# VH-VL binders against Glutamine--fructose-6-phosphate aminotransferase [isomerizing] (glmS), part 14

Target 1, 141 residues: Glutamine--fructose-6-phosphate aminotransferase [isomerizing] (glmS), of Sulfurisphaera tokodaii (f9vpa4r286to426)
Amino acid sequence: VIEEIKNAERVIVIGAGTSYHAGLYFSIELNRLGINSLPVIASEYYNVRSKKGDLVFAISQSGETIDVLQGIRMMRNSGAKIISLTNVIESAIARESDYKIYMRAGPEIGVAATKTFTTQLASILFILSVLKKENLKKMEK

## First folded at step 4 (VH-VL)

Design e06 (framework fv_ontamalimab)
Fold by ESMFold2-Fast, scan of step 4:
Structure e06 (fold): chain C 141 residues (1-141), chain A 121 residues (1-121), chain B 112 residues (1-112)
Amino acid sequence: as target 1 above (141 residues)
Amino acid sequence: QVQLVQSGAEVKKPGASVKVSCKASGGTFSSYYINWVRQAPGQGLEWMGGIIPIFGTANYAQKVQGRVTMTADTSTSTAYMDLRSLRSDDTAVYYCARGSYGDYPWYFDLWGQGTTVTVSS
Amino acid sequence: DIVMTQTPLSLSVTPGQPASISCKSSQSLLHSDGKTYLYWYLQKPGQPPQLLIYEVSNRFSGVPDRFSGSGSGTDFTLKISRVEAEDVGIYYCMQSTQLPYTFGQGTKVEIK
């Protein structure tokens, strides 16, 4: 699914609350890598116009956030592909996504961070590390 | 296959410092949680701390906090544990162990061969 | 710190007989995410520990099905349905629900 991210015409990152803030960071870093990205607060999904060639990256710890679910349905109907990052296997958002990435809540890594945000940020940083590694391969060749 | 290879045995005097290395080969290094676990002669396992190379952040057990520093060099896929102000009760075999982080199942699935550190006068 | 207590500390088993090791934690290992971060490791003589069971009951890749883990909250069990010569070593439970990560004191398994 790394190839889906690299080959997208635009990556729309949608989330609510702390998931939106994790997504905002992801979107900023994607733009730094030369990948066009738009962060979207889930409650405002209806203002976004998506099309074929777009990839939606949906972040929802519970996989049941209604605004995120409605957003991905609308964007999928417009031709976009959907990737979900969730913690709950077979949640509504995961079931309706073309590609699924599951967060595995690890042990508590720091006392200063809430578990959900730390896990989302860790997953995003891991994805970014793989994307950066893929970029290095392309630059070498 | 992926391996963790540690530096060789060390003999130190009380008050000295020791720096143990752990080099990963094959596969992803940066996004794993690299942990250090020690085992005193005839005793059980004791977690000392760990580092996530991509974050540059480390957590230490309170017993060694202030005396230990864990670092990693992602360009060489090598993690380091620097333990200062050595005491005789620091005599142990020191293991590095790889833990998954974030979106993978969590466990220490890969261990180094161990580095014997002896602190004697 | 969460204290992990194993019983018994030593077991002598006739080949082919079952073995059972208990691990008790000083507080619940159930994390707020609904997972229980309890693990079982085997350390064979002269070797580093190797993972047997993760998250209470999941066998790690390549681990024979004669090994099984069970339990919840503060009480956990590792069972070996029929002990073989290659199973000799020291067994450790570990928790990673809370920092610092802690291990049980170990259970030595030997063949009679």
Scores: ipSAE 0.005, ipTM 0.523, lowest interface PAE 12.6, mean pLDDT 81

Design e07 (framework fv_ontamalimab)
Fold by ESMFold2-Fast, scan of step 4:
Structure e07 (fold): chain C 141 residues (1-141), chain A 121 residues (1-121), chain B 112 residues (1-112)
Amino acid sequence: as target 1 above (141 residues)
Amino acid sequence: QVQLVQSGAEVKKPGASVKVSCKASGGTFSDYTINWVRQAPGQGLEWMGGIIPIFGRAYYAQKVQGRVTMTADTSTSTAYMDLRSLRSDDTAVYYCARESYYGSGSPFDYWGQGTTVTVSS
Amino acid sequence: DIVMTQTPLSLSVTPGQPASISCKSSQSLLHSDGKTYLYWYLQKPGQPPQLLIYEVSNRFSGVPDRFSGSGSGTDFTLKISRVEAEDVGIYYCMQSIQLPYTFGQGTKVEIK
């Protein structure tokens, strides 16, 4: 999963509601690491032109969000690879993803965020920390 | 309630291998990197490497590259460090330490109790 | 590799008096994300190291307020406002901005 994110030509991060906001943060941080990323509101998936070389990172707590599911299907048909971040094993989104990450209950911070959002954010922060470690190693010889 | 519990002391001959375990209690194991740090008698701390259990991905310090393998078993919440071709200067206390990515500003918020490895003829 | 240099190597302190430990890195520890990847640990006799300060100046859970960290770039300081008997041990700074992670050589703090 980490290799796929590092080697993607572009990482499209798709989500709805609070998942979109978690995805927006992820996308911004990916760009700071030099990874080309585009955040997408799930309901507007049809406006995205995807191609081979793209990687879709789909965030859905239930794994059943219809706009996310339709989005990943459309993008997969255009040649993109799919990674899902969901809470439910064998959910529709997880089943149709090439790679699956299941949300974990990480440490909570005291900022004003919902439990669902903090769980998604914890998973994203973990992924970003791994990527940062590898990016820092590669920035040097 | 986070605890890292390591396997017991080992005495090995030069050229042998040693495998040290680090068992995490609770459900945090898969969310963090487990690092290994050693300390030779009377010396400072030396980072050896780390493993990200959920991704099965490991990083090694150049000095031990080729002699060390770090693995993890998420079903038992246990990380392992396998060090081969032991030399007398590998005599040290080996610590596992948790690197968190949220809240504590880690690295290394919790440490194991240490495993003494003695390499002597 | 980033080299971490601590001074002094050893420090004897009268109880209740302040102590100060310096840590210098061979390269800046400030990342483009705005964070500085500098940490302080205490190793008490016969125990594993324990985290004191993360990201230069943030006190870890349960760490008394007599401990404070400061600095930026390549020059960092750990201060103990009034040293107590329980503060005896070896203090280490560490960087995690770049692999391999590296530690300072340690500063031994003893009570007179």
Scores: ipSAE 0.012, ipTM 0.643, lowest interface PAE 8.0, mean pLDDT 84

Design e08 (framework fv_ontamalimab)
Fold by ESMFold2-Fast, scan of step 4:
Structure e08 (fold): chain C 141 residues (1-141), chain A 122 residues (1-122), chain B 112 residues (1-112)
Amino acid sequence: as target 1 above (141 residues)
Amino acid sequence: QVQLVQSGAEVKKPGASVKVSCKASGGTFSSYAINWVRQAPGQGLEWMGGISPIFGTANYAQKVQGRVTMTADTSTSTAYMDLRSLRSDDTAVYYCARDHYDFWSGSYFDYWGQGTTVTVSS
Amino acid sequence: DIVMTQTPLSLSVTPGQPASISCKSSQSLLHSDGKTYLYWYLQKPGQPPQLLIYEVSNRFSGVPDRFSGSGSGTDFTLKISRVEAEDVGIYYCMQSTQLPLTFGQGTKVEIK
């Protein structure tokens, strides 16, 4: 999953409501790591032209958010690969994804920082920590 | 790199409200939280609360719960603290501070605003 | 709430001599993620606080190596190996292991 994110031509992060805001944070941090990323509010998925080489990171707590599901289907039809981050095993969004990441119960990190850290943010922060460590390891050579 | 600039000094009467702003420059505003810390004349530091601009959620200290509201405008990279029903013991310098989380280094207040003096007279 | 207690409250130091400040918490600051969220700040006269040490022992960017932090659980120490004139001010410890965030009462460091 980490290699897919690192090697994507562009990472499209799609979500609705709170999931969109978590995705917006993720997208901003990916761009800071030199990974081209576009945050997309799910209800506006139809405004996004995706292509082969794109990776879609779909965030949905229930795994059943209709706009997210329709968005990933459209983008997959254009050749994009799909990664999902959801709480529900074998939910519709998870089933339609090439890679599936299930959110951990409760915030794994960030409880000491602020009460705004959610399980979504904890998962995203963990992914970012691995990406940052990979990036740092390359620079050490 | 990151700079927080606060609004100017305020003098208010008991029972009034005050709204202090904290404008961020440098870095990505929505990627961190903004906390508010006050310091009464000659006293120590007291946490008032904090807000995550990206989630729009805030946590407040018990002492001011019910009369404080913290908001953020990501389009202008500005956080606000609105304190109502002012009392003489609210006289203090109010600081905003960036709460930066990094999985490897943790959460800390790395950059602070210059402070806004709020005086509640009478 | 976690109560943070600093000792001493005031310290007068001859330039070039070492200084040590203690910070004690009413509860362990070890978070379930394995990190200890204990920080040291310096407030110079007329200025906002500035970060010196984060997570017990890590120096913040630009902080001289004269400053060092140590400790675990409930007992923490800030040491200045050789105090200089620019080090005068009030030192605060802070915890962010749980809400509400709490500060020690401060230690005033003055030059003799």
Scores: ipSAE 0.006, ipTM 0.546, lowest interface PAE 10.8, mean pLDDT 81

Design e09 (framework fv_ontamalimab)
Fold by ESMFold2-Fast, scan of step 4:
Structure e09 (fold): chain C 141 residues (1-141), chain A 121 residues (1-121), chain B 112 residues (1-112)
Amino acid sequence: as target 1 above (141 residues)
Amino acid sequence: QVQLVQSGAEVKKPGASVKVSCKASGGTFSSYSINWVRQAPGQGLEWMGGIIPFFGTAYYAQKVQGRVTMTADTSTSTAYMDLRSLRSDDTAVYYCARGDSSGYSEYFQHWGQGTTVTVSS
Amino acid sequence: DIVMTQTPLSLSVTPGQPASISCKSSQSLLYSDGKTYLYWYLQKPGQPPQLLIYEVSNRFSGVPDRFSGSGSGTDFTLKISRVEAEDVGIYYCMQSIQLPYTFGQGTKVEIK
């Protein structure tokens, strides 16, 4: 999955609500690592022109968010590959993704909404840490 | 309550290979890196490399690059370090340590008990 | 590689007296996220290393308040305000801003 992210012409990060905010952070950090990324609020998926070479990173706690599901279907139809980050095994979004990442399981720390956002951030930070290590290897020439 | 338990001591001849295991319990195994740090008798700590089990991606220190392979089995929550073409200067205590993420990097909060590897004729 | 240099290599202190250990890095350990990737570990005789301080100055859970870390950029200090018998061991600084992760050569703390 990390090679897919590194080799994408563009990483489109789609989410709704708090998932969109987690995705926005991810997209900003991907750009800082030299990976071209576009954050997309799920309800506005229809404004995105995707193509072969694009990678879609879809964030949905339930894996059933209708706007995210419609977005990935549209983008997949345009030739993009789909990675999902969800909390529910075999959810609709997970089933329709080329690659599936399930959110980190961890101790509860706070209210349900805060817990969801924290879990998404933990997963994103883990992915970013792996990408950072890849970048550091190049600097050791 | 994260615990790392390593395999027992090994005595090997020069040119042999050794495979050390590190079994994790009390946490989500695949979501954290497992790192290997060795310590030769009377010497300091030397990072050898690490693996991120979820992605199967490993990174190695240049000194052991080409002789070491780090793997992980998520079904058994066990990480392995396979070191080949053993030399006398590979004699050390080998520790596994879990990488706890902070920002874009990590630090080692949990350590295994260590595995003594002796390379002698 | 980032080189970590500790001074002194050994300290012999009278119980209750303070101790100070220096750690210098060959490059800045401050990253663009505002964090400084410097850590301190203690290795007691016959045991694996244990985390004392993370990100320069934060005491790890259960570490007594007589331990403190400070510094910035390339120059860091670990202080023990009153050395106790259980503090005997070898202290290591570590950086994790770049691969390979590197440790200082260690500072042995003994009781007089």
Scores: ipSAE 0.005, ipTM 0.558, lowest interface PAE 12.7, mean pLDDT 83

Design e10 (framework fv_ontamalimab)
Fold by ESMFold2-Fast, scan of step 4:
Structure e10 (fold): chain C 141 residues (1-141), chain A 122 residues (1-122), chain B 112 residues (1-112)
Amino acid sequence: as target 1 above (141 residues)
Amino acid sequence: QVQLVQSGAEVKKPGASVKVSCKASGDTFSSYAINWVRQAPGQGLEWMGGIIPIFGTANYAQKVQGRVTMTADTSTSTAYMDLRSLRSDDTAVYYCARTKYSGSYDYYMDVWGQGTTVTVSS
Amino acid sequence: DIVMTQTPLSLSVTPGQPASISCKSSQSLLHSDGKTYLYWYLQKPGQPPQLLIYEVSNRFSGVPDRFSGSGSGTDFTLKISRVEAEDVGIYYCMQGTHLPYTFGQGTKVEIK
């Protein structure tokens, strides 16, 4: 999954509600790492034109968010690869993704935030930590 | 080594406010929440609240709700606990402690600051 | 709030002998994610607390194997197989399953 993200021509991050905000953060951090990224609110998926070389990172806690599902179907049909970040095994979004990442719920960590946001954020921060570590290794060589 | 370094001791009068700082090293602010725990002289540990620095979201223990504010400055990697309307029973050592929420399915306070003594006396 | 109760409150141990501390919670610490967020901390005189055991039975990095944790639901135990001089201090159990996080009242361990 990390190689897919590193080698993508563009990473489209799609989500709805709280998932969109987690995705927006991810997209901003990817751009800071030199990875071209576009955050997309799921209800506006029809305004996005994807192509071969694009990677779609779809965030949906339930894995059943209709606008996210419709968005990934449209983008996959245009040649994009799909990675999903969901909490439900065998959900519609997970089943239709090329790569699947499942998040775990954890305890509240002393903040007034929902577990959905914090678990999505934890997964995103982990992915970013791996990408930053890979960049460090390449700069050393 | 990873450290949380806190500001120095404070002596305050009842009704005053105190602001304790906690400076973190490394990637602490991008991967960890900061919790505040106090300990009155000869007493046990009491959780005050916590904050996720990168989002500025905080949650407080009910008994200090309305008197406490927790903030973080990500540019300086420093978290703050501001406690207002001080009373004699706020006299305690105040600790900051980090809890990792990124890349781990295990949650715990692994690194603690050295503590800041706050004395409230007339 | 979840109340954490430790017994005993004080232990005087001959060096090399075992010690055991009990911790009881007023309600189950089993989280809906299947984990139990119970912790054991040691506070040495003049120092901040240090983590010994996380999530019931996992020894934190650098903690000697003479320390072990066990339990489930509402009943938990910390065991030291052979108490050494460096183990003196106050031991606290803590729950992280529900906000607010709460601590036991502490158990003082001292050498005879």
Scores: ipSAE 0.006, ipTM 0.581, lowest interface PAE 9.5, mean pLDDT 83

Design g01 (from z06 with heavy chain L104S L105Y, light chain S27D; framework fv_zimberelimab)
Fold by ESMFold2-Fast, scan of step 4:
Structure g01 (fold): chain C 141 residues (1-141), chain A 122 residues (1-122), chain B 110 residues (1-110)
Amino acid sequence: as target 1 above (141 residues)
Amino acid sequence: QLQLQESGPGLVKPSETLTLTCTVSGGSISSSGYYWVWIRQPPGKGLEWIGSIFYSGSTYYNPSLKSRVTVSVDTSKNQFSLKLNSVAATDTALYYCARVSWESYRDAFDIWGQGTLVTVSS
Amino acid sequence: QSALTQPASVSGSPGQSITISCTGTSDDVGGYDYVSWYQQHPGKAPELMIYEVSNRPSGVSDRFSGSKSGNTASLTISGLQAEDEADYYCSSYTGSSTYVFGGGTKLTVL
């Protein structure tokens, strides 16, 4: 999935609620790495024009967020590739994604919304760490 | 309670454009959980999905019909419409409007209009 | 031509069970769990009987059940009744917000 992110002409990060906030952070950090990225609130998916060369990074804890799924379908139909970050194997969003990344949420302890955001951030931070490491390796070689 | 009703001409001449309208009653067309859909059934044959529209205006078409079909939505009138260009006798069919649900019945056609027969003949 | 393959007809007697198959490819029936089944009586619009492979809408008899194995989905009607006589169609999501129907199966209750 790292190569897909690195090679994308633009990375559209789509999510709803707390997933959008995690996605916003990811998008900002991608831009800092020189990767063109656009954060999108899922409910506003219809305002986005996507095309071949675009990569959609879709964040949905349940993998069944309706606006995220509709956004993915619209953007894929326009030629974009889809990566999903979800916690449910074989969920709707995961099934319709070209690449799938599964979060590790563990048993519920405490506030569910806070735990979801933390787990999404952990996944994003890991992806960013790999991207940064790859950039550093290229600079050294 | 929510109902769909097709309306349009029962007879269309070859090479002309068929225009059908579906009126949504008892509920709003403006919902992110649904697609609004056209399906047809030629006499004595099976069902064929024509196309879908979201209330936002995004459309998806059957590849075999894509060059001839346009679906549009008018949220202020709670309606969506089908235009099929360059009709031929093979376009003679019962035309249904329907709803595809994501929220209640995951990618199933849960509500159908009664259907309207369109005959393509000179 | 229909994109999904169904037998043209099936028949049974009251009280029996019958099964209707719906065969596609890995790009539709085999690739997604979004298969639905419809019952159509003469002169009427189709009615949803099964969604998401095996789920029933409220109001649909538990005599109707659905399943899927690989590229083939199946509708089973148990305790067959005269009013079950109808045409049955399967449908599958095919990706990119597109759908395909089966050719239909005429069920005769003898």
Scores: ipSAE 0.007, ipTM 0.605, lowest interface PAE 8.4, mean pLDDT 84

Design g02 (from z06 with heavy chain S58D L104D L105T; framework fv_zimberelimab)
Fold by ESMFold2-Fast, scan of step 4:
Structure g02 (fold): chain C 141 residues (1-141), chain A 122 residues (1-122), chain B 110 residues (1-110)
Amino acid sequence: as target 1 above (141 residues)
Amino acid sequence: QLQLQESGPGLVKPSETLTLTCTVSGGSISSSGYYWVWIRQPPGKGLEWIGSIFYSGDTYYNPSLKSRVTVSVDTSKNQFSLKLNSVAATDTALYYCARVSWEDTRDAFDIWGQGTLVTVSS
Amino acid sequence: QSALTQPASVSGSPGQSITISCTGTSSDVGGYDYVSWYQQHPGKAPELMIYEVSNRPSGVSDRFSGSKSGNTASLTISGLQAEDEADYYCSSYTGSSTYVFGGGTKLTVL
């Protein structure tokens, strides 16, 4: 999945609600790494023109967010590859994706309402850490 | 396996609100990968998609009906319902509830209720 | 209201092959591979015959086949039988979790 992100001509990050905000952060950090990225709020997916060479990074806790599903389907039909970040194995979004990343939610200890956002950010930070480490690697030959 | 059954009034007066309920049996309405759908068919005419709902409450409506239609879900009763406001004679139709599947038959209406006839009159 | 275009009627004799067309636009039939076909006998609910353009659900005869070219999808019924006499409807995904049906075709088996 890291190689797909590094080699994409453009990474479209799509999500709704708190997932969109996690995605917005991811998109900003990708641009800082020299990776062309466009954040998209899921309800506005129809304004996006995707093409072959694009990679869609879809964030949905439930894996069933309808606007995210519509966006994925439209962009896949235009030739884009799809990566999903979800919490539910074999959810609709995961099934429609070329690559799947499942986020992990730790044991709840009274912070239930914020757990989804925290878990999404943790997953994104991990991906970013791998990308930054790869970029820092000195490649010669 | 899974079955759908419509229920509601057979007659509704013009200008009133039509309310129909679909009961899901043999399976859970709180299943991921499925959307629950209302479709109608006026006598002697074709099928028209009305709207869909996911068990989370997210709804999608036919743009031509959007101002008059509300679809809701009650996961505790394993039911979903249609409310159509300000009915007219042109709303006379056989009303079906159905399921759209992500899992087996992608984006197709794979399970249908038997339909309930609603006449808008007097 | 705009619907996908189907011929109003089609007829055939037992053993023959018939084809029903379903024409839309690049924003539905032409834009997605999510076309389905339904068979409706008088007084009964529609039954799914074909999904994703050409796939058959379990229990549907292999005499039924589907295809698509550009903005037109087609349902072909080979080896026509008396019980095939029914109304046939196509449906297409149109984006944004919305769907559209064709106007329907009445098949008469002579």
Scores: ipSAE 0.006, ipTM 0.539, lowest interface PAE 13.2, mean pLDDT 82

Design g03 (from z06 with heavy chain V37G F54Y L104Y, light chain D33N; framework fv_zimberelimab)
Fold by ESMFold2-Fast, scan of step 4:
Structure g03 (fold): chain C 141 residues (1-141), chain A 122 residues (1-122), chain B 110 residues (1-110)
Amino acid sequence: as target 1 above (141 residues)
Amino acid sequence: QLQLQESGPGLVKPSETLTLTCTVSGGSISSSGYYWGWIRQPPGKGLEWIGSIYYSGSTYYNPSLKSRVTVSVDTSKNQFSLKLNSVAATDTALYYCARVSWEYLRDAFDIWGQGTLVTVSS
Amino acid sequence: QSALTQPASVSGSPGQSITISCTGTSSDVGGYNYVSWYQQHPGKAPELMIYEVSNRPSGVSDRFSGSKSGNTASLTISGLQAEDEADYYCSSYTGSSTYVFGGGTKLTVL
């Protein structure tokens, strides 16, 4: 999944409500790392034109958020690859994704799982930590 | 009481394009819970999924047919259509249109048209 | 992707039970719980009998049941009746809004 993020021409981060805000943070941090990223409110997915080379990072705790599902289907039809961050195995969004990250399935990263936003943010922070390490490695001579 | 009805020519010449239309009645094609698909059945053989479309225009195709097939939707007419290019005798089959219920019946083909026989012959 | 594997034919007598298997891979039957079964009488369109592995649509007899273990889904028909004589097809979701059907099984009620 890290290689897919690093090699994407653009990372479209789509989510609704609280998931959108977690995604907005992720998108801002990706841009700081030199990775072109666009945060998208799920209900506005139809305003986004995606193409081959794009990567969609979809955030939905339930994996059933209809606007997120419609967005990823539209964007995959345009050639984009899909990564999902969900909490539910076998959910519609997870099964429609090329790569899947489960909020409760991975290793514990030292963050309390008492709120959905916190678990989403914990997963995002882990991904960002790996990307930052890769970025530093490229600067070595 | 949603119904699907196929229409199109019963005979197509080799190398030509086969065009079939499915008319949806008793309900709207503009529904987020469903895809609209085409399935064929050659005489004496099994079912083969051809492709599906979402009312937004997003299409999904059987990889073996992808280079020859186009599915389109016309929400104003409550119809969707199949175009199969460069037909050969092996494309002779009964062609069905069907609704795919992903949201409610988890990707089951829940309503089928009666089917239309297409023969590819000179 | 190859079609799902079903036996070409099965047979049974009235009142008996029969089972039809549908075998795929971890990328279809084994990877998702989205297996459906269809009954097709001669000259008729297929009719949905089972969805999501084991659920029956309204109006389908409880003599029909579905199950799955690993890469193999099964349709079981109990209390066989003459009217059950038909072709049966399984179908599975394969990811990315794509589908695959099984080769079909002809059920003969002796």
Scores: ipSAE 0.006, ipTM 0.546, lowest interface PAE 11.2, mean pLDDT 85

Design g05 (from z06 with heavy chain V100D, light chain T94A S97N; framework fv_zimberelimab)
Fold by ESMFold2-Fast, scan of step 4:
Structure g05 (fold): chain C 141 residues (1-141), chain A 122 residues (1-122), chain B 110 residues (1-110)
Amino acid sequence: as target 1 above (141 residues)
Amino acid sequence: QLQLQESGPGLVKPSETLTLTCTVSGGSISSSGYYWVWIRQPPGKGLEWIGSIFYSGSTYYNPSLKSRVTVSVDTSKNQFSLKLNSVAATDTALYYCARDSWELLRDAFDIWGQGTLVTVSS
Amino acid sequence: QSALTQPASVSGSPGQSITISCTGTSSDVGGYDYVSWYQQHPGKAPELMIYEVSNRPSGVSDRFSGSKSGNTASLTISGLQAEDEADYYCSSYAGSNTYVFGGGTKLTVL
């Protein structure tokens, strides 16, 4: 999935609630790495015009968030590729994604209210760490 | 009534690339309710899913064939195509194109072409 | 993910009922309710008989029914007729927009 992110003309990051905030962080960090990125609140998906060359990064803990699902369907119909970050294997959003990343939570991590955002951030930080390492290699050569 | 029709060469030499095209008639390929699918069947054997494409160009491939397969779509011609590289005798099969009605029938292949036999031989 | 297991052949007499099994794993048949069944007569393309485990498309006889328990899906044909003699294939969604087929079952009506 790293190669898809690196080669995208634009990365649209879509999510709802706490997933949107994790996505906003991801989008900001992608722009800092020179990757054009647009964060989108899922409920406002209809305001986004996507096209071939766009990559959609969809964040939904349940994989069933209706506004996220409708957003990715609309954007896929316009030619975008879809990557999902979900916690439920083969949920609706995961099934309709070209690439799937599943969040991992150890015992007890999901019992407190704030843990959803923390788990999503951990996944995003890992992806960013790989992208940053590849950026450093490119600068050295 | 929507129909699918396969076309392409009936004979391909080992190591060459097989190219097949599926023509969609009686309906539009540019529909969000459907994926377009290639499935093959060696003579006297069972069915094997090769790959699927959405009209936007998003593709999905059987992992065992992924390194050799490319599926593409041409919405202006209402067609989608299969390229299979480096063919061998084991690629000899009836090749079907089909429609995946994922939205209404939850990923059932509801309409199939008649199939085209491809023989890989020198 | 591996191919689904079906018996190679099943036989029955006119008016009898038969059942064809389709066994997979928790990552295909056991993990999703997206099992479909296809009937193939000699020299013809497969025809959809059952989708989403137990639903019939318009035009398919109610003699055909589907079910699933754990990792095994089943196709049952009641009131067997000579015209039912064909090969039957199960298919399941297998995750990541991939699909697997069973090996096929030849139904003989004797």
Scores: ipSAE 0.000, ipTM 0.521, lowest interface PAE 15.9, mean pLDDT 83

